VHH binders against RCC1 domain-containing protein 1 (RCCD1). Designs and how they scored, part 42

Target 1, 376 residues: RCC1 domain-containing protein 1 (RCCD1), of Homo sapiens (Human) (a6ned2)
Amino acid sequence: MAEERPGAWFGFGFCGFGQELGSGRGRQVHSPSPLRAGVDICRVSASWSYTAFVTRGGRLELSGSASGAAGRCKDAWASEGLLAVLRAGPGPEALLQVWAAESALRGEPLWAQNVVPEAEGEDDPAGEAQAGRLPLLPCARAYVSPRAPFYRPLAPELRARQLELGAEHALLLDAAGQVFSWGGGRHGQLGHGTLEAELEPRLLEALQGLVMAEVAAGGWHSVCVSETGDIYIWGWNESGQLALPTRNLAEDGETVAREATELNEDGSQVKRTGGAEDGAPAPFIAVQPFPALLDLPMGSDAVKASCGSRHTAVVTRTGELYTWGWGKYGQLGHEDTTSLDRPRRVEYFVDKQLQVKAVTCGPWNTYVYAVEKGKS
Below, E stands for the ipSAE of ESMFold2; O stands for the ipSAE of OpenDDE; V2 stands for 0.75 times the mean of E and O plus 0.25 times the DockQ between their complexes.

## First folded at step 19 (VHH; framework vhh_7mjh_2)

Design u6 (from r1 with A33W; at its last look DockQ between E and O 0.50; V2 from the best seeds 0.00; counts 0 for: pae O 3.6 > 2)
Fold by OpenDDE, look of step 19:
Structure u6 (fold): chain B 376 residues (1-376), chain A 124 residues (1-124)
Amino acid sequence: as target 1 above (376 residues)
Amino acid sequence: EVQLVESGGGLVQPGGSLRLSCAASGFTFSSYWMSWVRQAPGKGLEWIGRIYTSGSTSYNPSLKSLVTISRDNSKNTLYLQMNSLRAEDTATYYCAREAYTDSSGYSDYGMDVWGQGTTVTVSS
């Protein structure tokens, strides 16, 4: 059994409320920073103003606008107003609790229910690093919603394997690798080719015949990763979060390009009359209501994905991290605050000879689990 | 260009009152929830309160008695009235536009536009 090299968590992006993203005291961290050394974090769930960390020892710690700690925690899901916590009970049963985020886990939960833990399937070591997933309740019959009612049943026929929640929609991966979506659709985030809402889980027909391995849901966009490593992405592209051309970034680029008017030595503004060859303005995509295939640079295969409010992060099979979309707070990890409408590799991990194993995005920040690359 | 500009900060004595203004431009001010946030020296951000498009308000419980938020949509201006100021209220005050709010009234996706801030110093 190859001794799994101890990994570390890194964070970058918005931390204005004091969310732990590493050693930085600023409102933002623009490059990956290691979280507290020596803390064995196994789960990370980030809201906008606070982050929940669960240790392997079962300790939950809140960082940011909410502060507090609790023991016997197996998992946690953070939203801005609510914190869901799965706790170990005195017996074989687990206790699901929903707390007001501001309560800091003090007092009484807003809601609690006993749940029967599913038989710990074989420790997929890769499963331990999947921080921030909404807990499918035992037997995949229900999930915890950040909105009342907190307990939401799922049809057993769905055979849910993974569930991700966006701002207004849900994305479900079943045991067969099929993808279902429901909820709000006004930004095309459901992937059915319409902007209409779906009240019930609807199969994504556009992905039929393909086997998905993972799903991710952002604010108003969705991502799937196939078993073959292909990325399918759809929904809102206001900030380039689909890695498709967006108008907002084009305008910012033109403004920066206009300011870089090279003053010739003689002070004359060379108006580069770039001949507007009549090339049809490259179509800007604001909404992509169908899954689009996205290629990573160099043909890399994806294995993991996570979405923030308006940014996307993908981990490749080789352990590289690619990010794109809204970067205003450094949540893309490129040492700047630029937004991107194309995948860019986060060089920090490459430079540090780290292999990325997991990624989880908050709305405006990103957390990454990485291990040292084995000396071949 | 979308912009928020705070004003009205300054030196005030303990027990004094101050009214801050935030001028909005480049967007439909009336269509957005607006918030005030402050940051004391060496501390993190603290949410003060929010005003909805309806004009209703929500406040941080710790500050509710001390602050009043209002808006004038005709002037594209947000206001923060502060009374009975204390030394602990010394901070940079920011107005912010809320980009998205869910049906529960929470801004899970945060405040996308911020002003430069105005500094309030409460000192005898």
Scores: ipSAE 0.028, ipTM 0.525, lowest interface PAE 3.6, mean pLDDT 84
Fold by ESMFold2, look of step 19:
Parts: sequence; structure tokens; C-alpha cells
Structure u6 (fold): chain B 376 residues (1-376), chain A 124 residues (1-124)
Amino acid sequence: as target 1 above (376 residues)
Amino acid sequence: EVQLVESGGGLVQPGGSLRLSCAASGFTFSSYWMSWVRQAPGKGLEWIGRIYTSGSTSYNPSLKSLVTISRDNSKNTLYLQMNSLRAEDTATYYCAREAYTDSSGYSDYGMDVWGQGTTVTVSS
């Protein structure tokens, strides 16, 4: 006989261009704030200056430096200069559009093409198949790039299920739970133990034998989550986004001077900063070029991850949210602007008796879907 | 201490010109892209433009004809030249350090250091 309320979206972090993060006061929100009431949002995609919201009824709305709306939208993916939109039509084909973000969905798109949805699942006799989300196209044979050419083919043999784009790299999760990466690697974000770039998808051999369920790409770091709830993380760590020891997170006093670098046995780079006692630098990890296993506090199992430019967010199986990394806009959700090199639970949701179900990060903000804990 | 300090704001008549300066300290200025951003009273932030480490620039298309951004790496100083000022250009103007440099990858840019701002009022 107990009634449960529908879930709600919450936002925190940077909102200086007027992005919807609840109140939207000033340039940033430091604690989770509920978004507009009554909107049945099924997709949030955020860039630096604007956020795209898609409802289950097919309405797309933009908030921030661009504002506008459109109908018949199934999916959207935002980058700072370009917005990709997937629209449904009356027939079986879908229309992929790429818009200049400043157009606010008015006028003509920069580019458009009819694409086949995942119309015929080869492993589904009813013809029913689950499509990926942008930037992966429904056919799973291409993805959308924020730079021309916008349509990028993928070999069908990859059998892509999920694809995520960082600032300079891509992560692909295949149907078997294997992970591929390609693009720039100068910060170790490809996870192959080197800093070399890869032009084509390359399998992460270090993860063979494991079945991954999720991938997430940040500015210059990478995360995946296994089906058993383990987190593997690699790439750039100068802001603590890997939850590994970092040089002082007080970037106001930080020098850019060259640091000594050496490698641990797992391929991670160890840098040393100045120490007071003997003049030798204290060790920290600036780059981790090989997947590292990350344990959450209390040994919690992870189920979802999302990354911003310099921060990471993870949802646990029991509905908790952990965040870490650069926090100067409040995008970690801890009621302050402190950066962290360790996972910390966002207490707002615990205090409100909410279970977190989804997280999606913009470059410098965080959006979270949560539901009330039931008592029945 | 990483710091950006703007100066050169003040009162100016419509049609006038003004040059703003931003003094940078506590970091290697020549290694970073820099931006100017403004905020009119009661409005959100509006990006003005960026100057790259090479000295080339990119501008907000709506402001491109009104502004010129330059830098002097030997003095750790960023400049904004504004011409033909109008009442709608009244705002607080901020200098900002960009968090990452441009590359051939996929990138969403943001700022990680801000100045305190300098106020420009265009009146009469």
C-alpha cells in the first residue's frame, strides 16, 4: 500500500553561463540541488557552457549559453561547439543532425544524415535490439565526432555496445565486455602502458579475462567498471581524478617547473615534489598509463561511472555516490570547493534518504538521478 | 600563489575606447591559453575570446568586431582592447586561465583560475 515518488535529477558544480543546476546562483553550486520539477528526463548531456536535456516524450531542451528546444528527439550529445541530435521520424530511419551550439536549434543544422537505427538485432529473433547512446550511433557501426568528419566508421567486428569520448581519446566497450581505446595517449589515458597515440581501436590486454560493464572517459583519464563491481582507472592524475596520491591540490601555489619522473613496476609514473625535511620530493602519481584497481571506502561495489574534465563520479550497487578529483567549482558535491585524491561519499543523498541511480558529468559539473528509498 | 589581476576599468563615454590589462603571477604564463569573459549586471557570463600560446586568437562572433586580445609573455600580461563602446558593453570584465591547451583530440574547454574582475561603465 506504500506510495513511492518518481525520481528527480540534481545538479552541482559550474553553472556560470546559466546552466540549470537547481538554483543556478552565481557561477557554481556546491551541494546537490534538484532540477525542474515534473520533467521526465531520460538523458542529460553537458558541456562547459550549456547542457542538453532529453525527455521521454522526445523533447530536447538546452540550458546555459545556448537555450532552445526541439521535438521528436531520441538522444542528444553535447560538446562545447557542437550538439549532436538523433531524431525519430514516422518511418524506421532516424535522422542524425549536428548543430552549431550557438544556433540553439534554430535554422539549419550544419550536417544531417539518415541513419538506420539498430533495426535488426542479429541475436534477437523478434528483430528487437538495444541501441547504444550517442556518441555511438544506433547501428553500432559509427560514432559522432565533435570535429569533422562528424561520421566516423567503426569496424562491424568490434560489436560496440558503448563508446565514450574524452578530450583527446575514445573508449569502446564491446558486446563481450572487452575494452578498446584509441586517440591521444600523452597522459596515459589509453591504458596500454605507454604514452603513444593509437590511430585505430586497440584492445586493453591488461583487462583480458575480465568482463567490463561500463566505460567512462574524462578530459584525460579513463575508467571502467567490471560486472563484479571493480573499478579500473588510468590516465592523468594531477588533479586527483584517479584517486591516487597527487602533488598538492592547492593549484594556486603550484609551480609548473619540470619534475623528476620515474616508473613503478605497474607502469605508473612517479613524480616527486619538494619536501621540507631532506629536500627530496615526496612521491606522487601524475600519470597512470596502465589500468589500476581502485577500492572504494567500505569495499563497496560500483555499477556506474562518469567523468568530467578533471573529476570522477561512481554509483555503487546500493545507491551511494562517490566523487573525487578537482573540486574548485563544487562539482564533487561536498558543500565546499575542496579537491580530493580519494573517493568521498556525497552525503546529501544519504542525508535525504535517496538512492542514486545514475550520474553524468559535464566537464566541470555533475548531474545525478536519485529516487526515494522505499519503506514498503 | 597563482593569481590574475585585472586593471584599466572605469567610466567611458559611448563611442570611446578602453584597454584592459591582466597581470599574471605564480605560474608560467607563456604556457597557458588565456581568455577574457564579461558579465553584464543581472546577466550570466559571456565569453569574449581566447589567445593561444602562439599569439593567435579566437573570438565570440558577436563581439569580434569590437575587441582585440593580445599578450606580452615577457611581462606576464594579457590585454583586451575594446573600441566603439556602447552602453550594453557595461560589465565586469574577467581574465581567466584556461585549464587545457587545444589539441587535435576531442575537447571541452574550461577555466581553472579567475581574476577578481574590473568594472567598465559606458554612460552618457
Scores: ipSAE 0.501, ipTM 0.789, lowest interface PAE 2.2, mean pLDDT 83
ESMFold2 (binder alone), look of step 19: mean pLDDT 83; pTM 0.825

## First folded at step 21 (VHH; framework vhh_7mjh_2)

Design v1 (from u5 with S58K; at its last look DockQ between E and O 0.34; V2 from the best seeds 0.00; counts 0 for: pae O 6.4 > 2)
Fold by ESMFold2, look of step 21:
Structure v1 (fold): chain B 376 residues (1-376), chain A 124 residues (1-124)
Amino acid sequence: as target 1 above (376 residues)
Amino acid sequence: EVQLVESGGGLVQPGGSLRLSCAASGFTFSSYAMSWVRQAPGKGLEWIGRIYTSGSTKYNPSLKSLVTISRDNSKNTLYLQMNSLRAEDTATYYCAREAYTDSSGYSDFGMDVWGQGTTVTVSS
């Protein structure tokens, strides 16, 4: 029978602080490189200067500017200043900790709290009694913030299933497939058509009637993927991370054929294309404050997305990986340092007969889980 | 042509001081946050600190007592003052431009321009 081989993690992009992305002496890796052969990694979470790896056996290990390790870890989430860790306790509760990243897991955490599934004693039909994605969403009634106060309530009527944090904003996916956003909005990353901040979760009205399956938050941009495989993307586009024309690439002429669309106050649209050889500005989109539909090449359906500070990665149903945005550290995985304002398939995985199953971006690098295609 | 050129490196005795300079050209220097980063022989990069367009600074906590970053926008020059130098401060020192600085002076820790580096050796 056809059978997928055991998988491996790959990394590419910035690794100048000694992060395990490659064995070279430079600041960056431009092509996917296998990580930690023989280690059963189940979670990768990366920041600018370090990466956290969690194994199925519960070992957490830091690579890069921080090199600590800890046991009994179920999950981890890394930012440049803070590391959130979910650890098994001696009883039925788990221990949620927030550490200063530079502590390398030594000494005392900045904060810790026991957490327990809210459905304890009355399990769901599947027998699984845990909240959404840990450690950020330990239950539907609260989430973990990387800034104090570290444990923040959520309205229970939201029925939260997934929470993703960008640099200044949050995205929440509920049980019905609706998306909410809040936080800073100055780059359009909230998706409400304005640049105003929102103090509380606000429903994305532009996605009404659609059922979303995944959300991802980057530095200042946002993406979600519908259950039918469509990609909606919004926010900051100065580096092409939305796959819309950028100032630099449009002025260079590489993508000048792409139309830029804007919506007038009366609902009409104004379209512009190209630029002039005499140095007149080419049209470009710096900020997209509404969700925009993005088509992948060949009409491929998306299933997973992840965002770094200024790049975007998407996995298709057939196991292909597409990347776009800022690429000068090689975090797009195309064997060069080219930035793109259009999706491009990462050919390494196709050439190696690998199917991509997961992607997680650090701010300036990309980590990918892939499996071999089986043979009979 | 966007360019960063460091200078001022050299040999210094333990306990000594040194000031590094970084000359910037080809861009509007006053519109960008700037950083210093170093790399000891055989080691990875270590971030030293950043100076924002406002002139405010942020430092690596382990180095904060040893360094001061300043800028002179009229000369398009970034400075790193280092005091009480130790053998472990031997490294190549780089200046770098942040990849994005918005109108409020915010910087994104990603860097798109690096200097060639200047070498500092601390020994007797």
Scores: ipSAE 0.547, ipTM 0.816, lowest interface PAE 1.7, mean pLDDT 81
Fold by OpenDDE, look of step 21:
Structure v1 (fold): chain B 376 residues (1-376), chain A 124 residues (1-124)
Amino acid sequence: as target 1 above (376 residues)
Amino acid sequence: EVQLVESGGGLVQPGGSLRLSCAASGFTFSSYAMSWVRQAPGKGLEWIGRIYTSGSTKYNPSLKSLVTISRDNSKNTLYLQMNSLRAEDTATYYCAREAYTDSSGYSDFGMDVWGQGTTVTVSS
């Protein structure tokens, strides 16, 4: 049994409500900060204003705008209005509960159902890679929706392995590594080449023949990672969350560059005659309705991905974290608030000789599980 | 251009009342839930409350007794009524548009547009 290297969770980004466990109220964290020491967290689910933490011991703790704790918890999924909790029953059965986020887990749940959990795969120390994690039900025949009705059935033929919810859409990964999407499509987040909504799960034809290992859904963008480590990304690119050129960031860069050039002390307007080589302005992409292949720097292979509202995080096979997109609240982890339309490695983990194992994005924040690099 | 502009801040005595306004422009105001947030000097952001498209409200429990949020869609204006103000209520107050609002007025992804804020100082 490979001695599980002691790991820790880190958080960064918007923490105005104290969403990060152990973080005082009101701190914006622009660099990765360890969560409360000594807590053996196995699951993190973040909404905008609060975060649900589940320990290996089965303790659920809410931090942020919502408070509360519960025992015998196996999994939790947090949204702004709704908290789904999978609790262990007295036997092999589990109990799925849906709580109002503001309830502090007191009183009666809004909804509850007995479920038979699938056998927990032993192998993911971070617990994130386990098939059937919320919002997907353990039986993989339904998922929890943040809106009523809370229970959404899935066709058995889909053989769901993973399900991720964006703001208006869903991504499903089946047992064969096929990707399905449905819901709103106005930002191209469904990946079917249209902006039309899909009421039922539709197979992403553009990815046919490829085997995906993981899916991630952001606000209005989508990501999948193939078994070979390739990243496919599609949807909305307003903030560079697809790592494609965006107009919004180009304009900000020019303004900063203009302001920096004016402050030369000696009054000489170095007219950087930037020779406008007539290169056709690199096309800005606002919406990418088909999966685009994204290359990481140095040809790194991705193994994990997560999406916030307008940012994306990817973990490489070597344990490096790359982030891009909206960075206004430091959710990219680069010690600044700059938005990026290109993948940038989070240097904190490299500098600390940490190997990143998992990443989970909230809308405006990012959580990372990392372990110490083994002394070769 | 999408814009929020807060107004109504100023100096108020302890125990006093103040009404803040937030004027919205550049978007369909009635289609969005709106929130008030404040930041005291040297402190983090504190959520005050939200008003949904339906007109229903949700408040921070710690502030519920002291604040009322309302909206006038005909004027594209959000309001924050504050009563019994204390020194601890000294802060910059911000209005914000919710990033995503469904048909029920529910928002899940935070606030995408912020005003510049209006400062409230509670002092004797």
Scores: ipSAE 0.017, ipTM 0.352, lowest interface PAE 6.4, mean pLDDT 84
ESMFold2 (binder alone), look of step 21: mean pLDDT 82; pTM 0.816

Design v2 (from u5 with S62K; at its last look DockQ between E and O 0.55; V2 from the best seeds 0.00; counts 0 for: pae O 4.2 > 2)
Fold by ESMFold2, look of step 21:
Structure v2 (fold): chain B 376 residues (1-376), chain A 124 residues (1-124)
Amino acid sequence: as target 1 above (376 residues)
Amino acid sequence: EVQLVESGGGLVQPGGSLRLSCAASGFTFSSYAMSWVRQAPGKGLEWIGRIYTSGSTSYNPKLKSLVTISRDNSKNTLYLQMNSLRAEDTATYYCAREAYTDSSGYSDFGMDVWGQGTTVTVSS
């Protein structure tokens, strides 16, 4: 039988507006910090200046630049200007509401619509029910957007299972494990080998023959995880968020830096800093427009991913958390503000004998659900 | 190195005015939206307002009657004009660079560069 083990949420990274992860302890937290004890949080959705928490009992609470609460909440999704809330209605239909973030849930929503009730998703902050979470609506026939029109229909033949929004793009995982992307593409975040935008969902043909289990969208980069635990990653890499060589590390050990640009066979843009005495300069990759396979240290298998504006977090099958990318707010969880272009394990959880079960990144912070390791 | 340096803070009497400056270096100033953010003693950050690359502005509604943001791209300088100051406006004031501006001009993705701040004290 599956036994629910005691767990807690932890937060780290930017919290300067008073978001719950370092309130009263300055602008940022560099090591995981436990959230309120005794509160059964089942959803965390973070924006730049505020975070929305949903409890298993249906309470929605806002922390940071906006502070407010509401009841009968099934799910919430935060962007900086707008908060989407899925609430229980008096009948079988749910109510999708879009609120101005600064309203703090006071007064009336900007927009509301009853949505069709569909199959029960299991409530589980550890990610067992992520296929039914906002911005994908429970019917899987539409999603919510932070920009009007707020209700966005999806073609029924897509059979969506998961949908994630980056700053300017969308990723959709279908029932067959295929991935679609659309929206802005200027940083290669769509994964089609070009930088062109796509108005409608477009299948990632580079992933054909593979079955994906998870998608994650960052500010301007994209991640998916296969059912066998492989990570595919693409998009913007100026901060090392793809775990591919970045400009700073590409320039290490060189006497005179010289930049040269060319494309790899997979369409990624390669820039070289020249002048090394060795004839093999260390290239860096600013943009990766095709999915690239990423290996974790020791060949660990991934099961979950989440992305912030310029960082990436991955949970392994054995409950380890790896992070990389821009780290200047401490959102990588390594007790420093160092940015990384390689995966690094967050040692806090290992040191505390915790197994990480879920990760949710805000744009500049990271929230993690972890449980105590079992006894033998 | 990318750097923001605030100046112009100090002691001012209630009802007074003050103009803060922020000198930018190490990046193409005219290509970024910029913000002012303040922090009263013992409180969290409070966003004041933003000026876009176009020169248009957006303000925190609670502060819009107090402040005016402007920029001079030829001098790589951001300004905050504050009028009718009150004791509650006592704070450290920070200049910040917006992390990204999308193709529609939207910039509300957070900040990636901060100044050290300049302190304003409003007292009788």
Scores: ipSAE 0.759, ipTM 0.902, lowest interface PAE 1.0, mean pLDDT 85
Fold by OpenDDE, look of step 21:
Structure v2 (fold): chain B 376 residues (1-376), chain A 124 residues (1-124)
Amino acid sequence: as target 1 above (376 residues)
Amino acid sequence: EVQLVESGGGLVQPGGSLRLSCAASGFTFSSYAMSWVRQAPGKGLEWIGRIYTSGSTSYNPKLKSLVTISRDNSKNTLYLQMNSLRAEDTATYYCAREAYTDSSGYSDFGMDVWGQGTTVTVSS
């Protein structure tokens, strides 16, 4: 049994409500900060205003706008209005509960159902790679919706392995590595080449023949990672969350560059005659309705991905974290608030000789599980 | 330009009430859920409540009995009424636009536009 290297969770980004466990009461954390020491967290689910933490011991703790704790918890999924909790029963059965986020886990749940959990795969120390993680139910025949009705059935033929919810859409990964999407499509987040909504799960034809290992859904964008480590990304690119050129960031860069050039002390307007080589302005992409292949720097293979409202995080096979997109609250982890339309490696983990194992994005923040690099 | 401007802050006696306004401009106010948030000195942000596009409201359970949020779409204005103020209610109060609002006015992705805030001091 490879001695599981001791790991820790880190958080960064928006923390105005104290949603990062152990983080100070600041509004923003611009660099990765370790969560409360000594807590053996195995699951992190973040909404905008609060975060649910589940320990290996089965303790659920809420931090942020919502408070509360519960025991015998196996999994939790947090949204602004709703908290889904999977609790261990007295036997092999589990109890799924849906709580109002504001309830502090007191009183009666809004909804509850007995479920039979699938056998926990032993191999994911971070618990993220396990089939049937919320919001997907353990039986993979339904998922929890943040809106009523809370219980959403899935066709048995889908053989769901993973399900991720964006703001208006869902991504499903089946047992064969096929990707389905449905819901709102106005930002191209469904990946079918249209902006139309799909009421039922539709197979992403563009990814046919490829085997995906993981899916991630942001606000209005989607990501999948293939078994070979390729990243496919589609949807809305308003903040560069697809790592494609965006107009909004280009304009900001020019303004900063103009302001930096004016402040030369000696009054000489260095007219940087930037030779406008007549290169056709690189096309800005606002919406990418088809999966686009994204290359990481140095040809790194991806193994994990997560999406916030307008940012994306990817973990490489070597244990590096790359982030891009909206960075206004430091959710990219680069010690600044700059938004990026290109993947940038989070240097904190490299500098600390940490190997990143998992990443989970909230809407405006990012959580990372990392372990110390083994002394070769 | 999208902007929120709070007003109505000031000094209030204990037991008194505050009535704050938030003027919205640069966007279709009626299409967004709006929230009030406050920050006491040296403390973190506290969510007060939300009003949806439908006019329905949701409140912080701790403050529910003391708070009323309303809106006038014709005036692009959000209101906060809070009664029975205590010293602990001393804070800067912010209005915020929800980043995402569905047909019901529900938002799951936070508040993307904030005002500069208005300060309320509760003191004898």
Scores: ipSAE 0.021, ipTM 0.467, lowest interface PAE 4.2, mean pLDDT 85
ESMFold2 (binder alone), look of step 21: mean pLDDT 82; pTM 0.824

